# Miniprotein binders against p81326, part 203

Target 1, 226 residues: p81326
Amino acid sequence: MLHFGGFIMEINHISKILEKEREEYIRNKVEEYLKQGFSKDDAVNKANQSWRTYIGHRIQDVIYNLLKKFLKDSGLKVTTDKALNNRNLPEELDKVKRLIAINYGEYLFLPDADVIVYKVENNDIKIIAIISVKNSFRERRFETTYWKLKLKESPVTSHIKVFLATPDKDNEISYKCPNGKPKKMRIILEYELDGIYFLKEDFEETEKAKHFGKIVEDIIEISKKL
Short names: E, the ipSAE of ESMFold2; O, the ipSAE of OpenDDE; V2, 0.75 times the mean of E and O plus 0.25 times the DockQ between their complexes.

## First folded at step 19 (miniprotein)

Design W131 (at its last look DockQ between E and O 0.85; V2 from the best seeds 0.73)
Fold by ESMFold2, look of step 19:
Structure W131 (fold): chain B 226 residues (1-226), chain A 83 residues (1-83)
Amino acid sequence: as target 1 above (226 residues)
Amino acid sequence: SEEEKKIEELLLKAIKLMYEALELLDKGDYEEAIKKLEEAVKLLEEALKIAKELGNERLIKRVEQLLKDVKEMIEEIKEKLEE
């Protein structure tokens, strides 16, 4: 049996853990940009943007490693968009890539899928779920829901669950109707996606909106139905 | 309290080491992963001592579960080394 309060639940504090590195990271990046000839103001702005990208990649890496660890004994495998974009792709991962790609005539594109969970049965690949990791909703706010709808259009991909994982530090989607005012983004994401998994403690929990620690049990349950 | 703030600091450091160990395990760097986890054990043992002095049963349970998790990770990696 999986533990409800163990190591995986501590991911709720990932932003706090990583924030302790921020000052040194920003200082080093400002120095780098100044050496490239940027003004002080431009270097600071670029360093802050670089930090936001960096922390997002770090959170994705932690999620990948946690899922790999906790899903391994259930016969489930995990890969990432980074791994699928390498030019020297092993045959197994090439199959995973092809199974999630969306056909746009002569071009195939991957959906918004930072972490992908799949299993191998009788030399066949079966995609169980994709997880989109979002730190902020300022840009491309509904890209994940677009890809969920595209996956639903084909019987080959319609079974794939689409999840969102987020620290939501700015409380953009943490509550449906704070102070009586609907948060359209939270309401639409919860309606359209198969689940939202928060990397923090303070949010409105529902059947689809849960602590990230519950994702392992949910994925295992889904995999048994396929 | 200041003691609870110290426990939280120790826990965050230990959890970061556990994440780093998982990354090292993925690369096959088993010896370095064990070193990270052993450091995390020391931090968690210090946190447990403070939690017990406070008599805070919630923190004691939290730290004891993390210690169990870290020790299980260490044993898993050691089994990989034995081949």
Scores: ipSAE 0.645, ipTM 0.869, lowest interface PAE 1.5, mean pLDDT 87
Fold by OpenDDE base, look of step 19:
Structure W131 (fold): chain B 226 residues (1-226), chain A 83 residues (1-83)
Amino acid sequence: as target 1 above (226 residues)
Amino acid sequence: SEEEKKIEELLLKAIKLMYEALELLDKGDYEEAIKKLEEAVKLLEEALKIAKELGNERLIKRVEQLLKDVKEMIEEIKEKLEE
């Protein structure tokens, strides 16, 4: 039994680990953009934007791989929206893709689904959860909430749990009412989503807001009820 | 202390390698994953040595747990390679 506790708990340090790479990354990207003919100021700005994208993907990848590892023994599978963005999908992934699709009348679109957890039983696929990974909330603060609400509108997808995983570096949603002032974003996200999982220790814990280390257990429990 | 900082540095490096190893595993690069994990073991062993010298029980426990995790990961990969 993989003692979930040690390696998962170390995820608290992921931001610190990645931040150590920032200076070198920025330097290299600035040089790259300068070679492309951008001004120094533009190169720096582009490098910083690139870094934000990069670090977000890195965190997502870590979460994906951790979930893949720790859910494996439970017979649960994980995939990503990226893996689903292929014309030639294996049958299993094609089914997964269809089962998370949102109906817009003439069109089907996929929700933002950084990580998708599903099970296969008797050749049937059941989607268990979608995990959205957010490094920062500067942009698209309620995007995950939108997708949760859209998924609720269909009996095909209404059972799918939607979780948010974040290090919340800027403490935008770590506390509900710091200094007596309600944090709108925390309150709304916690209300609308099935859970928020923090990749850090310094946060206000609630029934829905937990440390990332609890996500595996929670997903397994949900999977048993489906 | 400087020694505690060194331990933390070693831990962060080891953890990084562990995450990178998982990524490699996902790509099917088992050999390179093992190499990274073996390097992580070396770092953690060094950290453990320092932690023991300091008598810091908390750090010792943390490092020992990570060592266990890494070793288990290596064994799991080896088992897959033999299949």
Scores: ipSAE 0.735, ipTM 0.892, lowest interface PAE 0.7, mean pLDDT 93
ESMFold2 (binder alone), look of step 19: mean pLDDT 88; pTM 0.856

Design W132 (at its last look DockQ between E and O 0.77; V2 from the best seeds 0.78)
Fold by ESMFold2, look of step 19:
Structure W132 (fold): chain B 226 residues (1-226), chain A 83 residues (1-83)
Amino acid sequence: as target 1 above (226 residues)
Amino acid sequence: SEEEKKIEELILKAIKLMWEALELLDKGDYEEAIKKLEEAVKLLEEALKIAKELGNERLIKRVEQLLKDVKEMIEEIKEKLEE
């Protein structure tokens, strides 16, 4: 049956595991850019940017596959915003897309929701949660909070839980009051979001800030109330 | 210790293989997923041997749980193939 410990908790080592890929990745990418005619300095800069994108996608893929595995026996289904952006969606995913989309007058946009958890009951779809996966907060610090606020504005989406999953390797949000000084980003994210799930061991745990391994239990409990 | 570092390296390599197996499963590549998981079993069995020689009960429990997890994953995939 479903097990909430062991393997899923090892995601706490994801930064260490993926860092071992960096040297080879950067070397290969620099070679590729040099062959394209970029200077050495430009090739290195582009390779480092490429690495940040790559590692973000790798973390998202791990989270998606873990959630798919551990939520399956509870009748919960998992998809991604990437899958929802395909042109020829299956009917089920088309419904998921419509249930999350936010109307901006003549435009319709999906929230920044890397992973979406939903259930199907009597041919009806209920969105349970969206999970935003962030490797770093340097440029998009409060984007996830914005989407939570937009979802709260409508009674049809206000029930949707918005979670943040992050390794937070640089300790940008790991503690509320490091050195006795409130960390604005951590405090605001924790206040506005329904939960923050860390992909590491060293952080300040609270009712909303937890180890990623707890996300499965939390999602299952939420789904029972819907 | 140096032995504890070796155990950790074996564990992390096995975990990466288990994640790769889940990715392969999502793509329908069941035989390749099983191969990754069988490699993970070998790494975890080596890690368990070293952990037992050290008498490190924390590492022993961690590795034993991971071995149980990976073997259950293998059996789950084999059942899918035979349906």
Scores: ipSAE 0.815, ipTM 0.928, lowest interface PAE 0.7, mean pLDDT 90
Fold by OpenDDE base, look of step 19:
Structure W132 (fold): chain B 226 residues (1-226), chain A 83 residues (1-83)
Amino acid sequence: as target 1 above (226 residues)
Amino acid sequence: SEEEKKIEELILKAIKLMWEALELLDKGDYEEAIKKLEEAVKLLEEALKIAKELGNERLIKRVEQLLKDVKEMIEEIKEKLEE
């Protein structure tokens, strides 16, 4: 059993836990927007949009902290794209930033990298994996796939594994062919990405589609091959 | 049952506190992290008590595992503070 195995499994309840905060959050945001002079309808709409952003960040933060905790003993380090968006980066993070950058000719841009796992060996940094965290697939359904494909185009970044972590609350990608109908998004994401990790139990498991609890082991295994 | 719902509620609250504690650890706030974890322990102990009273072995095992995890986390943090 993985160390802290119970704690990892409880991630299945992340959506339920965070949803409990929704009513209060919405109420407070509606009040805030009303004070700013928005109409009631606009305030509600803005509050709902704010909630979607908020809950997405909360899930990302939980995943980041869990990975940081569980990978620590393996000597692996974890950072975020947000941490890299600083003018004054420590040398280590500056190197990490450069090692995930995608070349667009005159410009370098970073992929959407909610969580970045890397190792430091003899002052050399190796990027192991990027984890994209998505609560829902309403917008930018294949964005993570785009970044994976872009990373493959360079020998500098081609080795970087790209994973998707999601509770998939709306069951958009939980099953490949529910009722005999192929789910395009699931099939494409599973094909293009190195893995999909679900923050729930009710999904179709495959070689690439696994429970989030397996991500630590998978990352450690990958790190040994690099 | 109402008691099972209570146990689940306590577990969910404890998990939330554990996540918050990890965030605090990331920020270097070890003392506050420990406080969160200690609160989680209290909630889980209450949950365990109710689960034992119900004789629900599944819930007992679940809560016991979480208690173990939380206590281990506290110990790890304390060890770092003594370093």
Scores: ipSAE 0.748, ipTM 0.899, lowest interface PAE 0.6, mean pLDDT 93
ESMFold2 (binder alone), look of step 19: mean pLDDT 88; pTM 0.861

Design W133 (at its last look DockQ between E and O 0.73; V2 from the best seeds 0.71)
Fold by ESMFold2, look of step 19:
Structure W133 (fold): chain B 226 residues (1-226), chain A 83 residues (1-83)
Amino acid sequence: as target 1 above (226 residues)
Amino acid sequence: SEEEKKIEELLLKAIRLMWQALELLDKGDYEEAIKKLEEAVKLLEEALKIAKELGNERLIKRVEQLLKDVKEMIEEIKEKLEE
């Protein structure tokens, strides 16, 4: 199975596919809120808010399921930060949680890691990479870089690769120097992170900024060196 | 062309079904996942027919690869059901 072609590369159409869902989603949500007694204006506002949350979760779910499918034959496993925050974790996931946690003295926090890739060797777990999924960079522009820097502070977590996955619909980070002017956010994110993976066709490709379809090969290569 | 727009519509619908099938598979809903994938096969077969009539080699190879991928997914899920 070729990772550059085929099913995994079709994620480049995710923005088009999700947009086709918007009209029906909004209509159904407005009807739901009207039945709950909200005014028309409030129902529309709530539906639009619901939509923004929905597309973020949909993108993360697609990425999770694609990685789970395409990494399984390489002995790599995938989980999510949501799964790690459940009560009464299975032993395997409890170990994953402990291996990505960052120590702040008396406090222990998980990094912002939407999707986590790991492997199991002789009942030992090694974390390979975390993937942060971002739809927009209007707020918390450098949150992912903060977590990368914190993971690098300890020899226990310094090997963990930190990736960003994004459709970047508004071209906030797609190009380094649009119109000859350096784009600070793209330059800093590319410098600090281990990779940026775009869920679209049109962006400036570099050694660290790639089509999402390349992520499987990259993760497998990293796992062989650990 | 209108034919290329039809192929695009068929492909996007098939891709969405394939993503839905992966979600269903993760939840253990194997029968429904197969149903979604079989629907995707029908759409991809229609898209392949149109692409061949156009002689568009890039589209033909893209659709043929997707057909291979979805049929492989169906066989994998059927094997799990037979366990």
Scores: ipSAE 0.704, ipTM 0.887, lowest interface PAE 1.1, mean pLDDT 89
Fold by OpenDDE base, look of step 19:
Parts: sequence; structure tokens; C-alpha cells
Structure W133 (fold): chain B 226 residues (1-226), chain A 83 residues (1-83)
Amino acid sequence: as target 1 above (226 residues)
Amino acid sequence: SEEEKKIEELLLKAIRLMWQALELLDKGDYEEAIKKLEEAVKLLEEALKIAKELGNERLIKRVEQLLKDVKEMIEEIKEKLEE
């Protein structure tokens, strides 16, 4: 049993916990936008949009902090794309940034890398995994798949595992063939990605689609093979 | 039951505090992290009390595991502060 196994399992409640904050958040944002001169309808719409962004960041932050904590004893390090978006990076993070960069000829761009797991051995950095965190799949459904494919094209990045972590609140990818109808998005994401980790219990488990509680063990196992 | 709802409410609050503590740890605010975790312990202990009164073994086990995890985390942080 993973040390702090109970702590990780409680991730199932992330959507419920954050939803409790919604009413207050929306109210405060509506008030803020009204003060800025927006109409009531515009203020509500903007508040709802802001909430979607906010909740996405909150989920990402929780996942980041959990992984950082639970991977620490294994000597693994965790960072975020946000932390890499700095002009003045420590040497270690600058190396991490370079090691996940995708070549577009004249330009290097970073993949969407909400959470990055890496190890440092003998002053060498090895990127182990990138975790994309998505609350919903309303927008950019296959963006994570795109980045996985791009990373696979280079021998520098081809070894990097790409995982998706999601509560899948709307059950868009929780099941492969609900009612005998294939869910295209689930099938494609599961095929193209190295794993999907659900922040809930109600999903179809497969070799690649697992509960978030298994991600720490999986990452540690991968790290040993690198 | 109302008691089960209360337990769930306490658990959700405790979990939130636990996540906040992790965030504080990431920022190097160990003292405040401990405070959050200690508050979580209080909530979990209350939840455990209610769960025991109800005789709900599943909830008891769940809360006990969380209590263990939180207490262990507090100890780990304290040990680091003494270093």
C-alpha cells in the first residue's frame, strides 16, 4: 500500500469539494464585473468562464502538490509548465525546459505540460512523464494526443510518457462503449496516450485507464526503467 | 442519514485543508501547513466519533486511515523543522 494511500484516494472528491466553492466564487466575480461596468448578463457569463479556468487550475494544483509530495521519497522531482515560463530559470529547470521542447524548425515550443516529472542522476536530467490535467473535454479534445505524437517524433523526447488526469465530470471518456456505442474520444485517447488516470471511481478500468491512485506507482516503475 | 451527511461534510472540509497544507508545504510555509493539518485532524476526529456512534465500519476505516495519514504527515513536517 502506498504511503498515504488514503490521502490519494480522497482525490475522488475533488469535483465535489471545488463545486462547493462555486457559488461564492461566482457571486464575487459577478460583483467584480458589475463594478467594472459590465451588464448583469455579461457579468454572469464572464464569471462562469472565469470559474471554468479557476477550477481547472485548482485541479492542476492539487495534482501537482500530490505528485510532488508522494514522489519525493523516490527521488523524483515535479515541476509545471508555468514554472518553466520564466526568463530567469535555475539551471535545472532550464534543462528540463529544453528536454521537453518540441522542434518546429526555426522554433522550439513547449507542449502543454501541466505537470512534469523528472529525475536528476549524476547531473543528468531525465524527463519521465508529462501529465495533462483536464477538467472537461469541451475544448481541445485531442490536444494532449497531439503533444504525445509530437514528443514521440524526436529521439530526445520519445521516451517521455504522457498521461491524462481527469475527473471526467461529464462522463465523456469514462466508458469505451456505453450502450454499445463506441466513445471515439475515449478510444483515441487511450490508444494514443500512455495512460488515463481518473479522479473518480465510476469509470471503465483498462490497462491504460486507471484510478489516479495508481499514478505514483506507475511513474516510479517507469523511472526505474530509464 | 443526517449523521452520515455530517461525516461527509467533515471529511470534505478535512480533505480541503489537507490539500491546502500541501500547497503551503510547496511554498515552504511549514508552520502554516501544520496548522491546517491539525485543523484537519480535529475535523476527522469529530467525524470518527460520529461514525463510531453510527457503527458504520466502512466510514470508521476510511476516517481512521485519513487520520493516520494526516498525523504521519504532521510528524514528517515537524521532523524537518527540527532539522
Scores: ipSAE 0.696, ipTM 0.880, lowest interface PAE 0.7, mean pLDDT 92
ESMFold2 (binder alone), look of step 19: mean pLDDT 87; pTM 0.853

Design W134 (at its last look DockQ between E and O 0.82; V2 from the best seeds 0.77)
Fold by OpenDDE base, look of step 19:
Structure W134 (fold): chain B 226 residues (1-226), chain A 83 residues (1-83)
Amino acid sequence: as target 1 above (226 residues)
Amino acid sequence: SEEEKKIEELLLKAIKLMWEALELLDKGDWEEAIKKLEEAVKLLEEALKIAKELGNERLIKRVEQLLKDVKEMIEEIKEKLEE
């Protein structure tokens, strides 16, 4: 059993916990937008959009903090794409940034890398995994897949595992063939990505689709092979 | 039952505090992290009390595990503060 196994399992409640904050958040944002001169309808729409962004960041932050904590004893380090978006990076993070960069000829761009797990051995940095965190799949459904494929094209980045972590609140990818109908998005994401980790219990488990509680062990195992 | 709802409410609050504590740890605010975790312990202990009164073994086990985890985390942080 993973040390702090109970702590990780409680991730199942993330959607419920954050949803409790929604009403107050929306109310406050509506008031803010009204003060800015927006109409009531515009204020509500903007507040709802703001909430979607907010909740996404909150989920990402929780995942980041959990992984950082639970991977620490294994000597693994965790950062975020946000932390890499700085002009003045420490040497270590600058190396991390370079090691996940995708080549577009004249330009290097970073993949969407909400959470980045890496190790430092003998002053060498090895990127182990990138975790994309998605609350919903309303927008950019295959963006994570795109980045996985792009990373696979380079020998520098081809070894990097790409995982998706999601509560899948709307059950868009929780099951492969509900009612005998294939869920295209689930099938493609599971095929193209190295793993999908669910922040809930109600999903179809497969070799690649697992509960988030297994991600720490999986990452540690991968790190040993790198 | 109302008691089960209360337990769930306490658990959700405790979990939130635990996540906040992790964030504080990341920022280096270890003392404040401990305070959050200690508050979580109080909530979990209350939940445990209610669960025991109900005789719900599943909830008891769940809460006990969380309590263990939180207490261990507090100890780890305290040890680091002493170094």
Scores: ipSAE 0.713, ipTM 0.886, lowest interface PAE 0.7, mean pLDDT 92
Fold by ESMFold2, look of step 19:
Structure W134 (fold): chain B 226 residues (1-226), chain A 83 residues (1-83)
Amino acid sequence: as target 1 above (226 residues)
Amino acid sequence: SEEEKKIEELLLKAIKLMWEALELLDKGDWEEAIKKLEEAVKLLEEALKIAKELGNERLIKRVEQLLKDVKEMIEEIKEKLEE
């Protein structure tokens, strides 16, 4: 039987673990930008923006590798949007890319799909879920909900579950009614998405808002229904 | 306490090493992944010793579970290398 405790639940410490890297990262990036001729103020601003991108990618990598480890024995495969944007796609991944793409006339775009879970049966690929990983909600707050709605418009993609995974370090969506006031961002995200998975302990749990450690069980259950 | 802070420091370092090992496995760097996991074992064994001296049953169980997880990861990698 699959064990969901232990190692996978330690992702709840990801912000604390990665924050220890920030001071050295910022110092190195400021030096790099100063060498490129930026002023001190510009170098610091660019270094802080670079950190936000870096930490987002680090969180994506941890999630990808954990899902790959814990889903392998259930016959489920995991890939990333980065892998799908590679010019030399293996045939299997090319099929995955085509199965999640959204058509805009003569243009074809991938949804906000940082991590993709799928299965292969009799040379057919079935997309199970996509996970959007967001470290911050300062910009592009509802991009994931837009992509969920677009996927629902086509019968070939309407079954795809769309999840959001986030440490939400600054508590932007952790609670529905902080200080007695409804938080529209949390309420809308939870309503429109198939699930929100938090990478921390302190948040308001609901039917759709869960600890990240529950995502493996949920994905396996969904895959059995397809 | 200061001892509990040391246990936490050791655990966080070990967890990071375990994540790094998974990244190395994805890239095919099996031997380096084992080295990372073996370092994590040493940190977890130190954390377990401190937790047992404190008699903190919750921390003992957490560290023992992580130690089990790391050792299973090491054995899985070694099995794959032999095939």
Scores: ipSAE 0.801, ipTM 0.921, lowest interface PAE 0.8, mean pLDDT 89
ESMFold2 (binder alone), look of step 19: mean pLDDT 86; pTM 0.830

Design W135 (at its last look DockQ between E and O 0.76; V2 from the best seeds 0.71)
Fold by OpenDDE base, look of step 19:
Structure W135 (fold): chain B 226 residues (1-226), chain A 83 residues (1-83)
Amino acid sequence: as target 1 above (226 residues)
Amino acid sequence: SEEEKKIEELLLKAIKLMWEALELLDKGDYEEAIKKLEEAVKLLEEALKIAKELGNERMIKRVEQLLKDVKEMIEEIKEKLEE
């Protein structure tokens, strides 16, 4: 059993824990938007949108902190795209930023990299994995796949594993062929990505689709091969 | 049962505190992280008590594992503070 195995397994409750905050959050945001002069309907809509963004960030933060904690003993480091969006980066993070950058000719852009796992060996940085965190697939369903494909196009980034972590609350990708009907999104994401990690138990497990609790071990194993 | 619901409520609160503690650790707020974890321990101990009273072995094992993890984390943080 992984050290702190119980801690990781409890991530299954992330959606439930955050949902408990929703009513209060929405109420407070509605009040805030009303004070700003929005109509009641607009305030409610904006509050709901704000909540979606908020939940996404909260899930990302939890995943970041968990990975940071559980990978530390293995000598692996964890950062975020947000941390890289600074003009004055420490040398290490500046190198990380450059090593995940995608070439668009005259421009370099970063992939959506909610969590970045890397190692430092003899002052050399190796990017191990990028984890995209998605609460829902309502928007930008294949964005993570796009970034994976772009990373594959360069010998500098082709080795970087791209993982998706999601609670998949709406069961959009939890099963490949529920009721005999193929779920296009699940099939494509599983095919194109290096892994999908679910923050829940009710999903179809495959070689690439696993419980989030396996991500630490998988990352450590990958890191040994680099 | 009402008791099972209470256990679940306590667990969810404890888990939230554990996540908050990790965030605090990331920020270097070790003392506050320990406080959060200690509060989580209290909640988990209460949950364990109820679970034992109910004789729910699955729940007992779950809570005991979490308690172990939280206590170990507290110890690790304390060791770092003494460094």
Scores: ipSAE 0.720, ipTM 0.888, lowest interface PAE 0.7, mean pLDDT 93
Fold by ESMFold2, look of step 19:
Structure W135 (fold): chain B 226 residues (1-226), chain A 83 residues (1-83)
Amino acid sequence: as target 1 above (226 residues)
Amino acid sequence: SEEEKKIEELLLKAIKLMWEALELLDKGDYEEAIKKLEEAVKLLEEALKIAKELGNERMIKRVEQLLKDVKEMIEEIKEKLEE
C-alpha cells in the first residue's frame, strides 16, 4: 500500500515557500506596468495588488493538485472555478457547473467554489464538496458562508459540503477565544461552514476545524454516503 | 543554528519541486515529473545527512518519511509509464 501523507502535510510550508517568490514577482510586475505607461508609484501599487491575487491563486493550485492526486484512487474527480468558466466546456464539466450554479433570474453565478470535488456514478454527477481558498480575511470575510446558505436553499444542492482552506498566516481565525474573548469571525465561520482546514499546525482543532491533512479522508467518507 | 537553517532551505526547495511534479503529473508529463522528484530526493538526502550530524531526531524522522513518500511516487509514475 502507498501512503502519501508526507506530501499533504508539507502544505504547512505554503506561505513561506510562496513568500520567497514575492520580491522577484514584484520587480517583474513593476517593470511590466512601467512599460504600460504607469508612473512608478502606480506601478508599485498595482504590482502589490497583483501579488495578493497571485499568491491566492498559487495556493489554490497547490490544493487542487494535491486533491486531484490523492482523491483519484477513490474514484473522485476534481475541477476548479477557472476550468468551469472556460467557454468551450466538455459535457461533464458543463454538468458540474450547472449542478453548483445559483440562479438569479437572467444571471447564473457560481458560488465561491475555488475547487470542486465530484463523482460520477451510474451516469450521474454528484457534487461532494466545494472548497473556498482564502489567504487572508481582510475583505469579504463571510462570503463563503453566504454561498453555503444559498446552496442549502435547494434540495438539489443542500448536500454539498462547503469547506474553507486557509493558511491563516495572521491568526485571524486560528483560535475561538484568543485572550479569553470570543473571536466572532472564527466562531461564525465554523458554525456556518461544514469545515475549516488549516494549512498550518498552530490552530485550535475542533470537530469542524482541522488540519488540511485530514481533508482527503473527510471527503472520501462523505462521498460514501452519497 | 546555521545548519538548521540549511536543512530548512533544502526542505523548502524539495517541497516546491514536489508540488511542481504534481502539476506535471496533471499535464501528463511523467518524465519531467520524475526528474523533479529525483532532484527533490537529492536535496532531501543532503538534508538528512546534516540532520544526522546534528542528532536532530525530529528532523531525521520527518526527512526519512518524506524521502520514502517521494521515492514511492517516483516508482508509481514509472509503473504508469510502462503501461
Scores: ipSAE 0.656, ipTM 0.870, lowest interface PAE 1.4, mean pLDDT 88
ESMFold2 (binder alone), look of step 19: mean pLDDT 87; pTM 0.852

